# VHH binders against LysM domain-containing GPI-anchored protein 2 (LYM2): the designs that were tried, part 16

Target 1, 295 residues: LysM domain-containing GPI-anchored protein 2 (LYM2), of Arabidopsis thaliana (Mouse-ear cress) (o23006)
Amino acid sequence: QMTGNFNCSGSTSTCQSLVGYSSKNATTLRNIQTLFAVKNLRSILGANNLPLNTSRDQRVNPNQVVRVPIHCSCSNGTGVSNRDIEYTIKKDDILSFVATEIFGGLVTYEKISEVNKIPDPNKIEIGQKFWIPLPCSCDKLNGEDVVHYAHVVKLGSSLGEIAAQFGTDNTTLAQLNGIIGDSQLLADKPLDVPLKACSSSVRKDSLDAPLLLSNNSYVFTANNCVKCTCDALKNWTLSCQSSSEIKPSNWQTCPPFSQCDGALLNASCRQPRDCVYAGYSNQTIFTTASPACPD

## First folded at step 4 (VHH)

Design o3 (framework vhh_podentamig1)
Fold by ESMFold2-Fast, scan of step 4:
Structure o3 (fold): chain B 295 residues (1-295), chain A 117 residues (1-117)
Amino acid sequence: as target 1 above (295 residues)
Amino acid sequence: EVQLVESGGGLVQPGRSLTLSCAASGFTFSTYYYGWYRQAPGKQRELVAAISGGSTLYADSVKGRFTISRDNAKNSIYLQMNSLRPEDTALYYCATEGESGYYPDYWGQGTQVTVSS
């Protein structure tokens, strides 16, 4: 049984979300990347605000939480990770051990059994491959964009402690997860935690829309030509700049940022508006005037 | 009727060793997962060491000091505790999986370990 509902209405059918992974044994970023089928190590580095030169063999201590980005899809009222995340059964594996120890409690053996149509969860064979359906959501919270984070509840935690840790409140956590109090928090089970996203000027028709980042994270977008960071200390505004740190993908060289209209930047503000990243197409990196006045 | 019986607890001085045993019986199904848990007065129960198939895991606080082992022929699980500290004082439980593979499902009654001068 899951601690949280992970409701997903389907209004946004797919998105990126996060899971908080920890292992009781020491591991490496390489092992975590492989376990979650993450194509680029940079995605894990960005989600954890780690330097770009961090080795994939970097040690992860026991019980150290690593944020792992996953691709989320909504169907039948709930969100689950896509089919890229799968586990191959090894000698003497049991589904409860796979769920609780290998995937750190992010999934239940009942859910693995259900989505893989396993007739008897105690009768699995070496070499069988099973989809691991990690919980997620793409839903807005009270009309605002958030990054849903599957948090594995620690033994002895309260809703108040978790709310304080992630910058939300007890009522929001309780309502989002369909629980009425601390007595329904299940240790070692995932809880849906809504992380505030930095405000973005990315156009709805951009190839990276919607671009939602939680505090203390970064991503490379526009074929690696743009680095975006989210920092609560910068008034929760997405900060994007051109970057040459990573070789462009799909493009031979990075196109320049489109210039903003100077008259538009001076409109209705005491100080000129900032010219900010607004997304990209196959040929162009777009910019627009910041919606907020810099005063 | 599945039954787990712990033994080997007692009062020991800091720096000493103790071996806990857990005898399991009454199974009508195969089991692969066993764990040692502990609970100090006023604290929540925590996993200390576990064994499942060919894998073992240990809480950070006991790594290098405790060793979990299994005797499959006797359906018995052992916890060898070396270099004991006052912080290791707790009621120690063994636990195993149920028929559906949920862990922990079956628990022993516990054995008291007290580390004090």
Scores: ipSAE 0.000, ipTM 0.140, lowest interface PAE 18.9, mean pLDDT 83

Design o4 (framework vhh_podentamig1)
Fold by ESMFold2-Fast, scan of step 4:
Structure o4 (fold): chain B 295 residues (1-295), chain A 117 residues (1-117)
Amino acid sequence: as target 1 above (295 residues)
Amino acid sequence: EVQLVESGGGLVQPGRSLTLSCAASGFTFSSYWYGWYRQAPGKQRELVAAIYSGSTLYADSVKGRFTISRDNAKNSIYLQMNSLRPEDTALYYCAKRDYYLSPFDYWGQGTQVTVSS
């Protein structure tokens, strides 16, 4: 049975995950950024492949889905969002309204009540702050890195339709969510959808490891000195380039990028291998030879 | 307001050990990156060790000598420094990232570690 809880028990206990958020009423990127405590608007822009200069006040139409990156932690076999996502109770709020209308069905009022140890969910007060435990996962799928996406199921959906929408298959969705067919698919509940991540050369000891991006998204990393994009049409390979679009953080100037000391020449390749981004530290942007031959 | 307060610094002889503590307040502690940086006179600030959840990262100069740990119940991070060398002399800073892909930009005031006879 589809529970809305995602399995999260792998060797990686924290990661970035995604939720698909929609509102029954028109909203803005600013309101969504605030609701999910997203520090930088760029994270939302990148997850939705929106231009870097997109306004915070850009309208989001009713029922339009926006992908929101969240910080995920595995605890006791399930994944939940960090405690920085919280909601302050306003006049006339009730927990079920907060869950279904404000957070678009990504969480249940029972789950909010449970994690906040609320004695009586019908007795809440204006000004109380409650952690909103959004479902997520950091688990690999068959040894492969994926970005877990919490998809709120629409009434009348099938596993086949959802699988086609996200580039996966019925069997994968069914197995990941512990269901055997469409009859167990529950409307208005989150479904764990594994989005294939682009292959990355980022080192395990990098400050941005593991850098996982789903298709048609981008992030700025290495103190804003590097822009990484994921595009399935580029053979699912993470593409990272030095960037001057955003002022560096922490660093006065960006360290050198695209310098490789290693074996770019390979007798089995028609051309030298590319020098690719391999992560960063406090002073250095790492590079390495691409594991694949260039075309 | 995010506050990080370092303690445990001091003067210590080469080959000895010292433990630094960082007390965090003003936010929920768990599930974020924390790190120890150091800065010696005339040098750039460098990352010494970082921790997120159960995973750790160490600078090559301190691997095998320093151990970073965290206590979520106490909202604290620690740096256990063994086999101290004169070149470990520096002002040590506790740092936090507010977001996974953000740089470390929340800093304490630092605690001085001096390794000399």
Scores: ipSAE 0.000, ipTM 0.379, lowest interface PAE 10.6, mean pLDDT 84

Design p1 (from c24 with Y100S Y101D; framework vhh_enristomig)
Fold by ESMFold2-Fast, scan of step 4:
Structure p1 (fold): chain B 295 residues (1-295), chain A 120 residues (1-120)
Amino acid sequence: as target 1 above (295 residues)
Amino acid sequence: EVQLLESGGGEVQPGGSLRLSCAASGFTVSDYDISWYRQAPGKQREWVSTIYSGGSTNYAESVKGRFTISRDNAKNTLYLQMSSLRAEDTAVYYCAAEDSDLWSEGYDYWGQGTLVTVKP
């Protein structure tokens, strides 16, 4: 069966990725958060650019797509979600129903059966727990940072329409997924869509490295002390600011942003560079000079 | 059933004081980190103060020294004593509770809010 290639063989072996989830029945953000084992509702709110005061019980209409962040790991050339996402079999569940209806086609029952080493997928019992391996990738595309988004193809879609919807091109989408035409797009199956990420100055040794956000999304990092926003209109540069919108976690008080060296800010530019967020440790928030000169 | 209910809001002159209350039912407040948040018209929601399950307190810089958070465990109620009120304190104030064992946030319960208006 033709599905998108979720190749994951680059130098980055773990990352955050996105899946596009929809249900045939009305649901809530709470149910989606629970289904995908998302620790913090805020991660879902940020991925969908929803207000921070959005209720966990907010209705999600049938077939409405919600972007859900997942933890991705590369293994044997492909990316898959970690073991945090699991499903407990309920009355009248069959494995294909779990794949197509509960997880919206983001996974196949064959894949669930394979990773859980199920001898007979037709012999499952109420209360059994199975790991749900969702498709993802951590690979850069043509040397650029991207957020991989598992898009469930709608019946009647074309590569051109999907490419236009997500700000990519037909050739890139086809090559990334190992397909040559629209006839190979299978409805209700995932396609790897590369969403351009805002450039960040986050250090490799930062606890939130790599920090990749797609356009029109936000994240709280550094124990809720820093809010980062991605906006294409700001030259695809990650904008991170100290925030008091959320209670600090782990830290009793938010550390201040470290002061940048004035010499680094003035290096190679007519105007001083911005002092930008560079990540955090268990004790400090790091800063560095913006890699680009102000326009 | 689990719920939080705010009260005590109203109109006050600059420099005045108000005490907000948050009555909790269906759970024990001393087991949770309980926070006050506020949202002013046309602005984003901001954190104001937290009383942690262990009894320690924390405050946003803008209210430190003017606001005091406390709880009455016997009454299962949270308070925010507000003094030296300023026009910029005008907002709907919300009470929120989270599991103290979880540092990843994810508030379990929010109240309906109570309006505080500081008018000259």
Scores: ipSAE 0.121, ipTM 0.599, lowest interface PAE 4.6, mean pLDDT 86

Design p10 (from c18 with Y100F F102Y G105E; framework vhh_brivekimig_d4)
Fold by ESMFold2-Fast, scan of step 4:
Structure p10 (fold): chain B 295 residues (1-295), chain A 120 residues (1-120)
Amino acid sequence: as target 1 above (295 residues)
Amino acid sequence: EVQLVESGGGVVQPGGSLRLSCAASGFTFDDYWMSWVRQAPGKGPEWVSSISSSGDSTLYADSVKGRFTISRDNSKNTLYLQMNSLRPEDTALYYCAKEFDYESEYYDYSSQGTLVTVSS
C-alpha cells in the first residue's frame, strides 16, 4: 500500500540507503540518531553536509527534513531496513501513530504488524518492542549505481516536481515505483527516489565497495582514516583525503596511502594525474591514478 | 592503569566562572578523544563537551554552547573546561572521560569527579 515498490532484486543484497525524515514537532539530532539506531552520528552529519563539530543536541525544526542513512537488505524482491531499528511502545501509542507521527510516514502500520507477526494490531502493550521495517533498495538503475532515497510525498506533489527537486525525470520515477502518473502518487507515503552518485575509483574488492555518495554529502571511510565528499560542482567526482579528525577504528594508527605508479600518473596527459583513493583492506589503503586528465 | 584526576570545582555565584582540569595518566593521552560529563543531584549523567585527540574539533551540548570552552594540552596530558556565565542548573559533579569515539554514549571515566555548586 506504499506508493513505491522499493524493488531490491539485483546482485547486491545489502547496502547503505537513505530515508528523508521529518517530525511535526521540534526534535534533536540525538533523538533522530536514537530513533533510527544510527551507531555513528557522523553518518547523519555527512548525509546532511553538516559541520563535523555539530552538537548531537542540535535542534531540528518542525517539518525540517533530515536525511538518515540506514542499512538496507534485499529479501523476496524488496528492500527493508535491518532489525536494529526498533520502537518501544509508550503510553497512548497506536501503530498508525507510530508509523505516521513517530516515523514520519516512512512505514505503514500494516507493514509493522506484518513483520512483527502482531496477532491483533489494536492490542499492543506499553513496553513492547517492534521492528520498524523502513523501505529501501540496493538495485542499480539502468546498470548504474545510485543512492536510493525514501522520500515522503507531500500532498499536492507531482512526479515532475519531485523529479526536478532531486535531479531525475518523470519516466525514471514512474518506472522505478511502478506507477503510471500523478494520480497514483500517494501523499504521506514513501517514494523511491534514485539520487545520482559521485563517480569513484573505489575497487570492487574494497571493504567499502560500492562507496556511493549523493550530492552535498560526506562520509568517513577506511576505519575513519579517509574523508570522502561528493559535490556536483566538482564534476560529480568523489573527493577523498586522508583525515586525522577522527580516531581510527580497528587500526591503532592510520596506514599511509599506497603509492601510485609515477609512469601511470603521467600517461597520456599534459599534467600528471592525481593519485586518488581506491578503497581499503584490513591492512592497506589503496590508491590509483585519477581516470581524468587535469588541464 | 588508567587514572583521571579532576580538579577546579567549587562554589560560585550565578554569572561566575570556573576552570576545571583533568590530569590523565596510564595511557597515551594524545591518541584519544576526551570528554566532560556531569551528573546533577538526583539526575542521570549528562554529556557536556568533547575534544578530538589533536584538539582541532570540539563538540558541545546545546545547554552549554557559547558558555563553556573545552581545551587540552597534550604536552601536559591535561584536559580543561572553561565555564563562563554559570547558572544554578550547572550544579553537578563533573567527570572527565576517555571516549572510544566522539559519540558520547561510549565512555571510560573516573568515578571521583569534581563538584561544581552554583548558588546565590
Scores: ipSAE 0.000, ipTM 0.125, lowest interface PAE 17.2, mean pLDDT 84

Design p2 (from c24 with A97K Y100S Y101E W103Y; framework vhh_enristomig)
Fold by ESMFold2-Fast, scan of step 4:
Structure p2 (fold): chain B 295 residues (1-295), chain A 120 residues (1-120)
Amino acid sequence: as target 1 above (295 residues)
Amino acid sequence: EVQLLESGGGEVQPGGSLRLSCAASGFTVSDYDISWYRQAPGKQREWVSTIYSGGSTNYAESVKGRFTISRDNAKNTLYLQMSSLRAEDTAVYYCAKEDSELYSEGYDYWGQGTLVTVKP
């Protein structure tokens, strides 16, 4: 069984989540991207704050953790990755090897067997394709949006050490995972770690809503016309700017940011508020007044 | 194995011209949208131009009317003809293949780049 329960029962039924992947053998970003069916390499680069010119063939050392974004869906009280992540059985594969070695302990062979309705997990055949259900969640924590991160527990870890590593606290981590103490941490099994998300002004009706980024990550949104970054040193505020770093997608040219209403920028502050990114539609990039007054 | 190899960079005076080349292997250039990007020291990378699989082209506002993107399908090579060069055009220029439609080929492929220096 998993060390964390990955409860997913809130008002948000689908979202982007993260898993921490490592391999015992050296690999490449190409192999990781293919393994997790990630459509755009940039989403992996952004999740790991890697330069845009990082090669797809970039070496990933043994036991080096790479954060991989996955599409999460809540079903029957738990979160699970979508059905795009599949593994094709190769010669001498057994389900436990696929779970522990290929997918780095992010899933159990019992869970693979269950969701694929495998009658006998010891009787798998070369060429069979199985859905790999990775753990995730979309739930808010204490009313706040977070990025859920499936962390594979290392042997000898404590809740306090993991909490400190990821900027949370022992009580929050234990409560989220339904654990009372360190004795219930299972090595080589995933734990649900809530990563604080930068605050954003993205509207609920935006095509990229909800836009949640953890510290030291970036994403390209609005058909590649907007780059958003999250940096704890900037008061955990999502920083979105018009970008020409990437070719526009779906649009031949990037539309300008909608002009902010001057009355809203001057409302309730001594100085005008910043005009910030508020999401996009098929035709327009939205803006709004920042929620905090400038100093 | 997909590879992109840029060449043709060098030093040029303001108002001068250069032609950059991007030799592609492992795929056919006419089947994909291929872009040129550039990055100046201490600056973020910016998109310069794209030639689409259908043959249409698009340009960043900063280079429109001065740069021309093209391809030679027989040589499987892209070109960027640069004219009326300015100091602001000084950068390492990169060739990139992008295709988000396919899992196996929906990834970014970048070349190693070629340096263009516009010196007075």
Scores: ipSAE 0.041, ipTM 0.560, lowest interface PAE 5.6, mean pLDDT 86

Design p3 (framework vhh_enristomig)
Fold by ESMFold2-Fast, scan of step 4:
Structure p3 (fold): chain B 295 residues (1-295), chain A 119 residues (1-119)
Amino acid sequence: as target 1 above (295 residues)
Amino acid sequence: EVQLLESGGGEVQPGGSLRLSCAASGFTVSDYDISWYRQAPGKQREWVSTIYSGGSTNYAESVKGRFTISRDNAKNTLYLQMSSLRAEDTAVYYCAAEDYLWDEGYDYWGQGTLVTVKP
């Protein structure tokens, strides 16, 4: 059992979240993409800062962690993955094996049984499909945007070690998960880790809002016409630029970035502000003046 | 307009060979992961083979060594060369484009072509 429960009660009721997946056996990005019903491989590549031309058959070694983006929904104070992620029972499967081995401990068989209203978890049939409710959250942390990452705790880990690994602190991890010390860390169970997100100028009414990226990740947005990267070494500022690296979706051609207001670019700064990506709608790519002066 | 059109199905004797084609229009086949799936009567659809955008290939264990997937970029067409056919290979074969390069994850399916292996 876990001491934290992935609280999710903020104003944002749906979002993208991350889970850290590993398998005891060697696998491929294809198998992971299929298992988590990830519609495009690029979202996995971006979450792991892998080259865009990485093969879908790329080997994933035993116990190698891959970050998998999932669709998160908040309900009754907790976050859970959408019904997109489901598992079809195969010969000799039992629910505990599905939870601990197939989904790497990110879910319990009791939770699978509960949400699927399984009368007897020991009497499952080949071909039955069950929703897999993975833990997640969309909540801000003390008013700041974060990417919630479900980290499966390794045996022998400490709060300080995990905090250092992910660029947070012991107090933040403990408070977020409702624990007071290392004795309450449960091996092979998920822990809610808040990954700092790069600051963005994306409008709240944008189709890609909120656009949240953790350090060393990228995403293509605005129908693949814009590539955004997050790099802590660039002052934790989201870097978005027009891209021709991949073909646009839904649009025949990429529209140009809208023109920034020249007066706003020159307002209250010694040097003009940068014109930065501010999101998109069905037909346009928006821009705005960067919030910080370059001087 | 994006579409996939399968052809080349028919009746063949056990141990025979058959070549399926999948003509793609409205997109460039080399930009996508393109797969063959099949569905036998009363059975679930199963994956057969994939040629990835980068050119590598993969096969279901049941067809490995007997089937070969390929593409002709100039003709924008995918092929499945089937050899040493068995009664168990009888199915409707579908071509599918899995768009791993697009944020919306567009998946395109063809109408299918029937392969019957009869003595």
Scores: ipSAE 0.012, ipTM 0.181, lowest interface PAE 8.5, mean pLDDT 84

Design p4 (framework vhh_enristomig)
Fold by ESMFold2-Fast, scan of step 4:
Structure p4 (fold): chain B 295 residues (1-295), chain A 119 residues (1-119)
Amino acid sequence: as target 1 above (295 residues)
Amino acid sequence: EVQLLESGGGEVQPGGSLRLSCAASGFTVSDYDISWYRQAPGKQREWVSTIYSGGSTNYAESVKGRFTISRDNAKNTLYLQMSSLRAEDTAVYYCAADEYLFSEDYDYWGQGTLVTVKP
């Protein structure tokens, strides 16, 4: 049985979510990227606040946790990763080994068997491909957007210790996961941890909406033309700026930021408001007045 | 096996010109998208230009009209012709091949070739 129930029943049916991955053996960012079918290494670098020039062959030590972004879909009241995450059975593999050793306890062999409708989990063959349904959620917490993080519980952990580690509280963590106390925490099983997201000015009709980043992370958006960072020390405000660090995708050149209405920038503040990133479309990068007056 | 080796950097005065070279071995440059990047001291790395496998080119706005990317298929070498150089062009310049077309990491954030624009 999973520790967390990963409820996903809100109005948002798909989103970006995070899983915390660790291996008992040393590995590399390249191997992790391949395992989770992550199209762009930069999304892993951003989720872990690693420099852009970090090599794909960067060593990941045994039991070192790497945050991996996944695409989440809500179905039948729970969230699961999309079908892009597949595992091809190799010689001497058994489903429990795939679940506990290869995917670090983020999934159970029972769940792999269930979603792939495997008639007999003891009769798998080399070369068979199975969908790996990683737990996730897109639900808001108390009306606020959060980044759901699938945390694999370590033996001897308490709700209070996990809550303190991730900046939440015991009661919130327990309620979100449908548990009443530490006795129901299962070692080596995933727990749904809600990470606070930086406040964003991104429009609801933007192609990157909702743009949710947890503390100490970054993302490249608007076809690599905009870099957004989240830092709790900056009042949990998402900071987005034009970037030339990465070759533009889809667009041949980055369009300029749209002009902000000068009257809106001067509204109700001693100094003009900043013109901040508000998302993008297939043709333009949107801007809006910052909700806070500059000091 | 796949190697990209930058050269041609040096000191130049504002308004001057330099041609950077990127010698490729272990693969054919015309089969891949090849880009130039640069990094100035204390600044973020930035993309400069790309020549696509199909032969089209693209440039960062800051260098458009001043820099020209090209390749010599017979020499298996990429070039960046830089003209009207400015102080802000001072950086270490790197070339990189599109990783999706290789089975290994050939995008190296190493020494590159240093371009210094001094008055």
Scores: ipSAE 0.015, ipTM 0.489, lowest interface PAE 7.0, mean pLDDT 86

Design p6 (from a5 with R97K S99E L105E; framework vhh_7zox_3)
Fold by ESMFold2-Fast, scan of step 4:
Structure p6 (fold): chain B 295 residues (1-295), chain A 118 residues (1-118)
Amino acid sequence: as target 1 above (295 residues)
Amino acid sequence: DVQLVESGGGLVQPGGSLRLSCVASGFTFSSYAMGWVRQAPGKGLEWVSDISSGGSTGYADSVKGRFAISRDNAKNTLYLQMNRLKPEDTAVYYCAKDEYWEGYEDYAGQGTQVTVSS
């Protein structure tokens, strides 16, 4: 009973995806981080372009949408969040309340019941833990990498309005979700929205490949040694820089960026190409010549 | 729940010293790595220093040899001794809790202002 199919059958079987979460009551980034089992608050901060020093206790207003990164896996032709996201039943909880109020309509109680093999969804007990299977996808769109975003449809929305809001088109959105028009668009149910990703020079053999960021977001990669940002106003080009904002993980100190080949930087341009981030290994941060001339 | 209260900032001349303090409550202080991050006017956050639960320390290249981080587990207090201060050290300094050395999850929100000026 999802609005979209969330097809996930391509060659990429696992990826990072996004869900748009809102609560009817005021909450905090701490509560959202805990609810979605997000290990590092910075993943949420980056997905929402919030300052790195934003407090975990920062208020999130009622109905304010927060983008939450989730780990996606393809199973039986559809994408679903990993088993990391679990909910512990509390006093007066019923599965429909968990689905619609606690998880903001990103999942149905039928789906929670199905994946947890609940014999009777009306007989749940305080303290029981259930996997929350959020919809997602890792599939390329027409051969291009995108960031899939589970958008909860607002009452009165049209495909055209949603397409315009997220920078896509009616035909693409309809085909991706297996619907033919607005009459099949269900309010308070998730829709698969493909967010354009910034163009990346990250190598296919990089530990962070594919590195896909949607507009107005950032991520820390290469064991926190590199900060990458995506900004549509910078020609949809992924911008990665050495960072000292966060302590390196796994490495005692950040290795230097690999030296770019000066001949490749000067090839076919009036000015030398930029030397840009191309990924990392367990010992090295890679660089390559930007595919575009600086002009 | 978790509370971090920074103090000790102020106005100092270049070459001067300050000692920052951070009083922690709401968690078992001795069990967590703690650190300092700073934000200079018009710039992003910069990691300054950290100290593990076991006492191992790390420092940003910009402050090595000038700053010293320490902790007093009996008082739930983190310190940053800042020596030979430079105008470039002018920033709001934030105390942070860090469990996995993958960054700082909590900031007290207020910080303490350090201004290095003649």
Scores: ipSAE 0.014, ipTM 0.419, lowest interface PAE 7.7, mean pLDDT 86

